# VHH binders against BTB/POZ and TAZ domain-containing protein 3 (BT3), part 43

Target 1, 364 residues: BTB/POZ and TAZ domain-containing protein 3 (BT3), of Arabidopsis thaliana (Mouse-ear cress) (q9syl0)
Amino acid sequence: MSSSTKNIPKPPPLPCITYQRFQSSTRKPSSLMRLVPKEALETWDKLFKEGSGADTYVETDNKSHFPAHSSVLAAASPVIATLLNQSRDKNGNTYLKIHGVPCEAVYMFIRFLYSSCYEEEEMKKFVLHLLVLSHCYSVPSLKRLCVEILDQGWINKENVIDVLQLARNCDVTRICFVCLSMVIKDFKSVSSTEGWKVMKRSNPLLEQELIEAVIESDSRKQERRRKLEEREVYLQLYEAMEALVHICREGCGTIGPRDKALKGSHTVCKFPACKGLEGALRHFLGCKSRASCSHCKRMWQLLQLHSCICDDSNSCKVSLCWNFKEKMKKLSKKEQSKWRLLVENIIRARNSLGPFSSRSSGLI
Below, E stands for the ipSAE of ESMFold2; O stands for the ipSAE of OpenDDE; V2 stands for 0.75 times the mean of E and O plus 0.25 times the DockQ between their complexes.

## First folded at step 19 (VHH; framework vhh_7xy4_2)

Design M3 (from L7 with W57I T101K; at its last look DockQ between E and O 0.71; V2 from the best seeds 0.00; counts 0 for: pae O 2.5 > 2)
Fold by ESMFold2, look of step 19:
Structure M3 (fold): chain B 364 residues (1-364), chain A 120 residues (1-120)
Amino acid sequence: as target 1 above (364 residues)
Amino acid sequence: QLQLVESGGGLVQPGGSLRLSCAASGFTFDSYAMAWVRQPHGKGLEYIAQITWSGGITYYSDSVKGRFTISRDNAKNTLYLQMNSLKPEDTAMYYCAKSSKGTPFIFQYKGQGTQVTVSS
């Protein structure tokens, strides 16, 4: 009739309930044994080791055959389920061939499918073999365990580029980020390694991606530092404006033999630069060529800023406040916008301080 | 044409040393992980040493760790195995193997091999 290829029946759909149940039962917490009783794991591990009722054999390169149970393997891996259905013989027995890897890694892989049991030192030794096997056979729980092991000190500057390429091939996003972070943190050391040199020749697009990430990271650090420095300037301007109002309304509360103060003005001055600012204001008020005097420039700007913020219409005590308000009205639309933006930035910086403001040394 | 040509085998006394070479051609050598695999007469294959693209990651079986050293020279498209402190148990045919693209610890192809015999 037709070729056997064209008449091969489609495999039945995999049960969604079964897949969800197995993923839930194979979940491994950060503490290996926290969610599953030790006795349950030991029971499955015993079944694996004893092989009672096996209908499948796992073949390795060294001619070893592990007895296994097709129902367990198929439940743990949809890829293995497909392979076993394609290979079943007349008696219902099957072989699963896993070649190209050390037989010890195959043993650990199959054992994990039963019970999630493993020896820690052997797992570290074969972690990359097991990562690749978990990816090829779609075993997410083993893949997550391998990721946890790699994330805890396994990766160093000499191997980071090789690990990055392996992680990309296995779609392991967490390890890709770990490797990228290491490249960004110490680009000079990593870029001098043999791994980088080989990647530069064999995968120049990846090299470009990494270099762009390093440059972007440096740009973000510089921008964050610039923003912090800018915010400090805005806060100093706000503090200077508050001190100006204090000086104009009540004078500096300095107590000394040459200073005179009313009884009600004995409070300690909270503005560290109050005397300097008061002196600058006295100079400004007496200077005949204020617009061209370099020493008056700062006071001029401070008075202009005050006039933009001041809500005290005609009763303001700050010297020349009304005059600067009138000057503001005569400025071009462009210049008025510049002053309004500066005022908004100063107020935003002041408002961001609140009682719960972020740590000044931290960037995020 | 993809080729892996092993050389450097021979007869050596216990405690001796040999250096195996594998000349690779017909593919981009530095894009693949490489391995040494041995087969004692009448037995299956044993993966004894593996090395990634740059040499940044190596693996050794317990039977050879500390005695054998895998290395590669990507400029010469050559894989090496330095074998020290040889034992009679190391007698085998030695093959070099190339990984699949993208899976550096699953090995796809091996050469014809070179015989190593360790006897007194």
Scores: ipSAE 0.742, ipTM 0.912, lowest interface PAE 1.3, mean pLDDT 80
Fold by OpenDDE, look of step 19:
Structure M3 (fold): chain B 364 residues (1-364), chain A 120 residues (1-120)
Amino acid sequence: as target 1 above (364 residues)
Amino acid sequence: QLQLVESGGGLVQPGGSLRLSCAASGFTFDSYAMAWVRQPHGKGLEYIAQITWSGGITYYSDSVKGRFTISRDNAKNTLYLQMNSLKPEDTAMYYCAKSSKGTPFIFQYKGQGTQVTVSS
């Protein structure tokens, strides 16, 4: 009964998903102007500017009146629609009063409601006023534009606290995050500003929140650093152990196994830790005060660590490997656990070095 | 009770300087944006300068830009307007204005005003 080993064809190699780095195309803020024909925008802009057929007006604090079309304003904003209806007199006339902001900002705001046209420099100048107007009168398109402008470097250390508070009041989470990030990045400078001092007095809860955010950020950074440092230590230990095994089994430099003549192999040692370990071993072999010597203590620890990892202690050429393994069996559970944890951490650190890290090439 | 009391107005020659003050009381001064507005005789109100809660952001009308400086001392609950290079066109009643709660940069309250007259 000839068992025909069906040659299961090797699955095709997984397509290399070339993670095309989405070059963050600096999507130039697609000016809302690109969605509407230029002629249409001009028509609406002209209608606004000329005021032909206007049936209502917008009043500002300086008693300036802008003629407007109630139907256009009502269509652009449900809030304005309500306000116009409420303003209706016995003759059917309506008006919109926008007080408490510069007349220029009001003009820009009303123009925007018609055609979404604006002057870039004026938008930058009145961006916070327009943000408030867009929020109060529920004009999401304008609000988005304001947010984009604010996100393009308009915020600095002197105004960041004020912008943060305004953004919170206008429910602009994106700008809140930008401001928070700025505070975290340069807390020292920001906390020295008048904005911070005023905020501390007027809004102590916000101060607390910001401080907590900074503390948390720093804590995370410190923890990351600590972990990296620990990882490095574990990797060094791993390299040392590899070097130890290499020296004891094959020999390196001036030190080698007792049973083998050191073949002066001019071959460049692949183990970076061998040179240092050679010196340490020489010291260890010559030291008359091993019990009190810190260098010898370190060597003992390394030998013990090796014994914890070594699977073939009976045939191991590393000196005292078997002895340490027997000693480890006699240790308390707590001590055994400590050594186990150390070994686990070393292995983890090693494994974190991707398969292509030049450091692992020695165990083939 | 909310009070805004303007002072520092007067008669000044063209090219002269004045410093206006506004004493604020009856509210948490450092929690509100403030503004200076002016009203020439027979004309409407004009926003000339605005300042945020902390003073981190200031706005000026083109008519006063480069000549006037708005500032605030939150410890003293006082708003200031330094006016330099005054012109006859700057003759007006000057008012301190307070923003509304929950509506930053919208100003609803003003004081009694201080008269500034620029004349040769």
Scores: ipSAE 0.085, ipTM 0.594, lowest interface PAE 2.5, mean pLDDT 82
ESMFold2 (binder alone), look of step 19: mean pLDDT 84; pTM 0.858

Design M4 (from L7 with S61Q; at its last look DockQ between E and O 0.69; V2 from the best seeds 0.75)
Fold by ESMFold2, look of step 19:
Structure M4 (fold): chain B 364 residues (1-364), chain A 120 residues (1-120)
Amino acid sequence: as target 1 above (364 residues)
Amino acid sequence: QLQLVESGGGLVQPGGSLRLSCAASGFTFDSYAMAWVRQPHGKGLEYIAQITWSGGWTYYQDSVKGRFTISRDNAKNTLYLQMNSLKPEDTAMYYCAKSSTGTPFIFQYKGQGTQVTVSS
């Protein structure tokens, strides 16, 4: 019954990019999960464009209306359903008033409600208008599409703060996270933008939230870096202890037990610390002031560490191993705990290696 | 009391240039997206240019893209429209508009406007 078709301005049609086509062009389009019939989308798009059987209309600012189907609009948006039920023009027809936005954005919005069809470049141009409309009229599928478009390179350092504030207004958590991540990754550059300066004046609580997030992220980065550096020190200590055992049992390079044939400095050794330890051990053996020499302190510490880990005190080839085991017994409980904790950390760092890492060969 | 006062219109020959200004008062200018809207005589509104609160994003209608530039000076609470290569089709009353509270890309205009006439 009754048509209320008016001469409603329409922008020139652009090539239709359905949400199905959008999905296929950006994400594995040949997936079997993409079996939505193209003909169904085209049928609804044709109904929108032709307006056959329209029983309502959409009013825009430019004093013209275009035909629409109340059942389609109401099914797509509960907010629109309510607005249509509340509206009546002078002829008794229902209508939907959308003012304050370009008529092209309204056209794209309503077209999407019918068929999910859109032109990609026009969608990018109007993405902010459509995000706001999708929020205002509770159209989650369009909101998701706008989020996907924003997340695919639309946001840059010059607009990130503006987009963040928009995303908070539209309750779009994914875009808020994307924007926050960008602020954290390049705080120095983003904080120098006009968007930051404006936000600092107009929304100081948001500025405080962002600064706190940056500080927390920097604190976690510093802790992670510190932990990686500690782990590297522990692995170096483990490698040095394994090299010491290797030298004392088998000999390596130009140093070793007197009853072993030495390989010389040109051989490849699978214990990475041997070359460096060779010099330290040679100094240690020849130093006349070992007890007070700063160069010898590392060797004393290495011997102490070895003695804490070594289980074979009766047959151990490492010099002074037994002496340091006895010395350990005479230390205070607090000092013993320090050495035990250090040993635990060294072993923990070694045990975090896989059997295929280059450091795994140092266990032999 | 919210006020938007447009100025800078006038008569100009085709190919000429004009710079429109909109002085804003009675609201926190920095917190709102702004727009230029025009109304040709006897016709409806056209939303020709829009700008976010800091200027980090702009929009232009296809008919003015490349010829018009929207800008804002938040320190002076002023919106601008630089119009170059003017055509007779640009003849209209020009208004500045503020976004609604909570809906940043739904615009409302309130000022008297400034007339731009492009005629040889």
Scores: ipSAE 0.716, ipTM 0.906, lowest interface PAE 1.4, mean pLDDT 81
Fold by OpenDDE, look of step 19:
Structure M4 (fold): chain B 364 residues (1-364), chain A 120 residues (1-120)
Amino acid sequence: as target 1 above (364 residues)
Amino acid sequence: QLQLVESGGGLVQPGGSLRLSCAASGFTFDSYAMAWVRQPHGKGLEYIAQITWSGGWTYYQDSVKGRFTISRDNAKNTLYLQMNSLKPEDTAMYYCAKSSTGTPFIFQYKGQGTQVTVSS
């Protein structure tokens, strides 16, 4: 019974969703294109202002009563809906008590529930109050607006810690991130503020979290810098090796292969490292103290490195390439591994420049 | 027990100055936003000034803006209100108010108050 291994066709390669990095065009906060006609907004705003047909009222600490429509308020906030239902008396009358905040903030809040209308300067003035109200009464649209306002330069070094705490209390992750970023960017200034001092006393866990974030950020920056520096070194080594091969195979300047007359070809050398390497080679050839000379040591290392990368050591015109390759075979496994790693790093660095980086140096 | 004790009120002439103090006890003062609230006779409560935990942000009602300054000393558990250029309209009972636990900037607790009378 010959079990016919059904060749299950390999699933088609998942389309490489080229995440086009949508360059976040700094789209100017597009004026929230009010999808709602202006006339409709005006109608709702008028309804709020005039209170026509109001069946409930909003009570503030100032003994001010705003006439309101229970259906509108209940539709805008599930929390308010619940509160209105709980306030219902025997006659069916309802009321909403909003205490503990300025009456102006309450007015703005209730107005927003009707028409989403607001005055920009008043919003900036009451943004923290309205954030808290939007959070307490579960009004996501207002909460988003408050977050946008806070993100538009409202936060500074003096208030950043207080705003961070408020944002945490109101579950506003975006503002938490903005505040954290500000702390990381200018930790010295922020940590000297009264906000930091107070927070340190009242919320030491938050201090610890912020400090850890700063440390981590710095560590990442340092590591990035280190990697860039290392990459540069590997690229320089690569260029040096290329120059070495060029000089030994084709000749450059005053140095060339033993078997070929240096054709004084005025051809502009394409290898930037050739000039420096020419000098180094001249020194190496003339140095009487090669064993103790630091310049000669570097040249030896470069020659050894070349031998590690060279695939054709038997026909290689680079001096001592074959000898070094044979010597490398006799090295300890640990040493061999070190050289291998170095070669890998150089190759990696080279490959990271992409195909276009090598061409642009030749056209100037 | 949570206590807010206001002081510094009194009789002052128009254009005069007063400094109110509120001594807080029975809670972690630096963990709460604070406010000054006033109540004119026969009227409701007016939130005239608010201050965050560290004082990094302050709010003032328009009627007192530029004349009154709210501040706090967390080490002394004390809230202050410097009142300058006082007017007859500033006559009221002044209360220190504490924000609610878990709801910053919602003020539910107030002291016994101190009377401020501005009269020529």
Scores: ipSAE 0.840, ipTM 0.970, lowest interface PAE 0.5, mean pLDDT 87
ESMFold2 (binder alone), look of step 19: mean pLDDT 85; pTM 0.865

Design M5 (at its last look DockQ between E and O 0.02; V2 from the best seeds 0.00; counts 0 for: pae O 11.9 > 2, SAP .71 > .668, placed apart)
Fold by OpenDDE, look of step 19:
Structure M5 (fold): chain B 364 residues (1-364), chain A 119 residues (1-119)
Amino acid sequence: as target 1 above (364 residues)
Amino acid sequence: QLQLVESGGGLVQPGGSLRLSCAASGFTFDSYAMAWVRQPHGKGLEYIAQITWSGGWTYYSDSVKGRFTISRDNAKNTLYLQMNSLKPEDTAMYYCAKSSGTPFIFQYKGQGTQVTVSS
């Protein structure tokens, strides 16, 4: 009866999904202008600049005016279309009043509605005003441009609070997060700024929110640090226990099992904790005051810990392993639980070092 | 009170010349850019010329470029527009305008002077 071992074909290798990191081509904001012929842009820009055939006007702060075309403005913004219609007088004349922002920003804004043309330096200078205008008058293309500029290093410690407030008001979540991150990263500097002082007076709730965010961030950092430190301690304990087993089973340095001639094995010990533990064991063996000695106490604890982890206490070469195991059985449930937890934490710490640290520790 | 008073308008034949003047008062004339704007009957405003406070920079619309010259005398608080080679299409109300400091923005305009180019 010839058992035909059916050669189950090995499953084909999983396709290496080469995550092509879509290098977000930092498309320079100038890329949208590439789709429109230059002549067309110039035509619209000229129309705006010259005001030829204008049937309406824009009023800015300080009673400044410039001509505009109602049809162009209305086409560019539904909000402006509504406003123009509302402004219509008996003679059919319309006007657009934009107050509360610099007249230069208004000029840039209206120019943008015609041709999407702008000067880069002016955009940087008036980016916050233009953000507000783009938001209020529902001009998404301009809003996107403003957000891009703000995200390209425009925000600093002095203006971050103002930008944050504006971004919140304009529903720009991306910039809100950037600002919040900056505040958290350097709270000391930001909280000393004039922007913070003004905000504290005008918007105390925002101050509270920001402070809470900073506190939470710090607490998380501290907790992370604490956990890392604890992990290190557990790893050290693990290494110590491995060294202990090595010394007791195989011998290391000047200390070895009673029954085996210390083969002076010039072999470099693979256990980093052996040197320290050798010293500790020597002390322990020679100490006349073991009950009151802090070093001896530590050795006792290590031996006890080993006994908790050791699966073969009857054949274990570690001194007192069996005795401690029997003692542990007599401990209260609470004490047993504490030792169990410690062992679990040590094992967890060890397992966190990944497969490359698989020192075959015969422990569990 | 800020005042801009235009003068020099009138009836002229095609190919003729006119010189408009604007007397400015009630503000520091030499600190502001000035402009000429025109409005044909039944049409919108058109910016035709601008000049900086110092006169060091001038702008002209394509419609008037090469024919019109904007100038100013800061000592006299007066803005000028020399108009040569006038065309029927130049018929409009011409206004002197005080700039807000932003290009192509004005705060005030005068009452205007009528220019009519007709054969």
Scores: ipSAE 0.006, ipTM 0.262, lowest interface PAE 11.9, mean pLDDT 81
Fold by ESMFold2, look of step 19:
Structure M5 (fold): chain B 364 residues (1-364), chain A 119 residues (1-119)
Amino acid sequence: as target 1 above (364 residues)
Amino acid sequence: QLQLVESGGGLVQPGGSLRLSCAASGFTFDSYAMAWVRQPHGKGLEYIAQITWSGGWTYYSDSVKGRFTISRDNAKNTLYLQMNSLKPEDTAMYYCAKSSGTPFIFQYKGQGTQVTVSS
């Protein structure tokens, strides 16, 4: 009846964690070459299954005892080496007792110690048991395999919080990161799951950590989005400025200076903002209440902006350019600085459209 | 102090259904994974179903997969096993198990509940 966790050692305490500079490493592709000949793996797998020359045994809850080789087990796990050195049954034989876990998981665990052989579907079925066993018995190769399996779509929104808590208990930082990333990516869905609700009741410190991580991630996304929106506005202003100058010098479509022949609404224009500006400029020219008209406000601002950029004082063909240059000189230093900063931002946004910065950045 | 009380066993015909319950007390139920274990007469223990703290992951042995469903109600501190399409091979004493101080390693402590399947 009763089973126990005897012979399951305590994990070592976590070290003080500091950030260290990491050397880069070359990773071999996971499937290019087999590192061990297939015949060698089959030989060890056969030894495990047949048990020839066994000097110890593994006991499971269902009272099955299967034979094992102490040299193989001890070589694979320092924890098992210690346990075998301290064990004796009534006949003087050494043994390893693994209780509280399905016997199939014990079988897979021990088989892996011999040969690293496993059935993939069974491995997925028992991955949580094997993760815990690999942690308890300090078998890094099996722990890494369990981590790879968990990374292959095993974790979902319904189980992510349970897996996170297990990964923290087994000190598996990679899986903790994967779970955290899933929480951040789809917080609305994950926070509505039963797993979240249970964790909120039983482990409020973890909930606080997760909420703080989500908030921090949202702040970064909002700042990035804000920057992109600002850049879009500045580019639109630049395009409007180019179109204004074009219309005032050459005319475009159905609007332009009196001394220019207009080409009509079917002409192709290289300035993307001309069509949008045409209506605003037509309204501006005909409006009798320009100074107080909300529809004219953007045109007034565009003219002022042009005057801040324009180097052509008295020969500029943009209407009112000279008048706004004079008006600019009469503004307070605070207001002049605001317009200058806006101009700088617009130019900076335009210059960022180039394929590269002014500096070389080639790759080898 | 810690208690696991199984109930809901009985005699059923092959193809029938039965629902087992396990009332838990003396520990924080929603902090532990839970399992159902069975022991046929004269045979060893079989871990047949397991469920994580929230129920976000479940495990079933091949002998019961598709026929049995483990579930938990953390508000009521109760574990359940719905058993459908019962077979004579399902005849056993059924125990409720709690994970130990080592996560995902299970222990059972109750008297169990007998399930007998015969025509």
Scores: ipSAE 0.675, ipTM 0.897, lowest interface PAE 1.7, mean pLDDT 81
ESMFold2 (binder alone), look of step 19: mean pLDDT 85; pTM 0.867

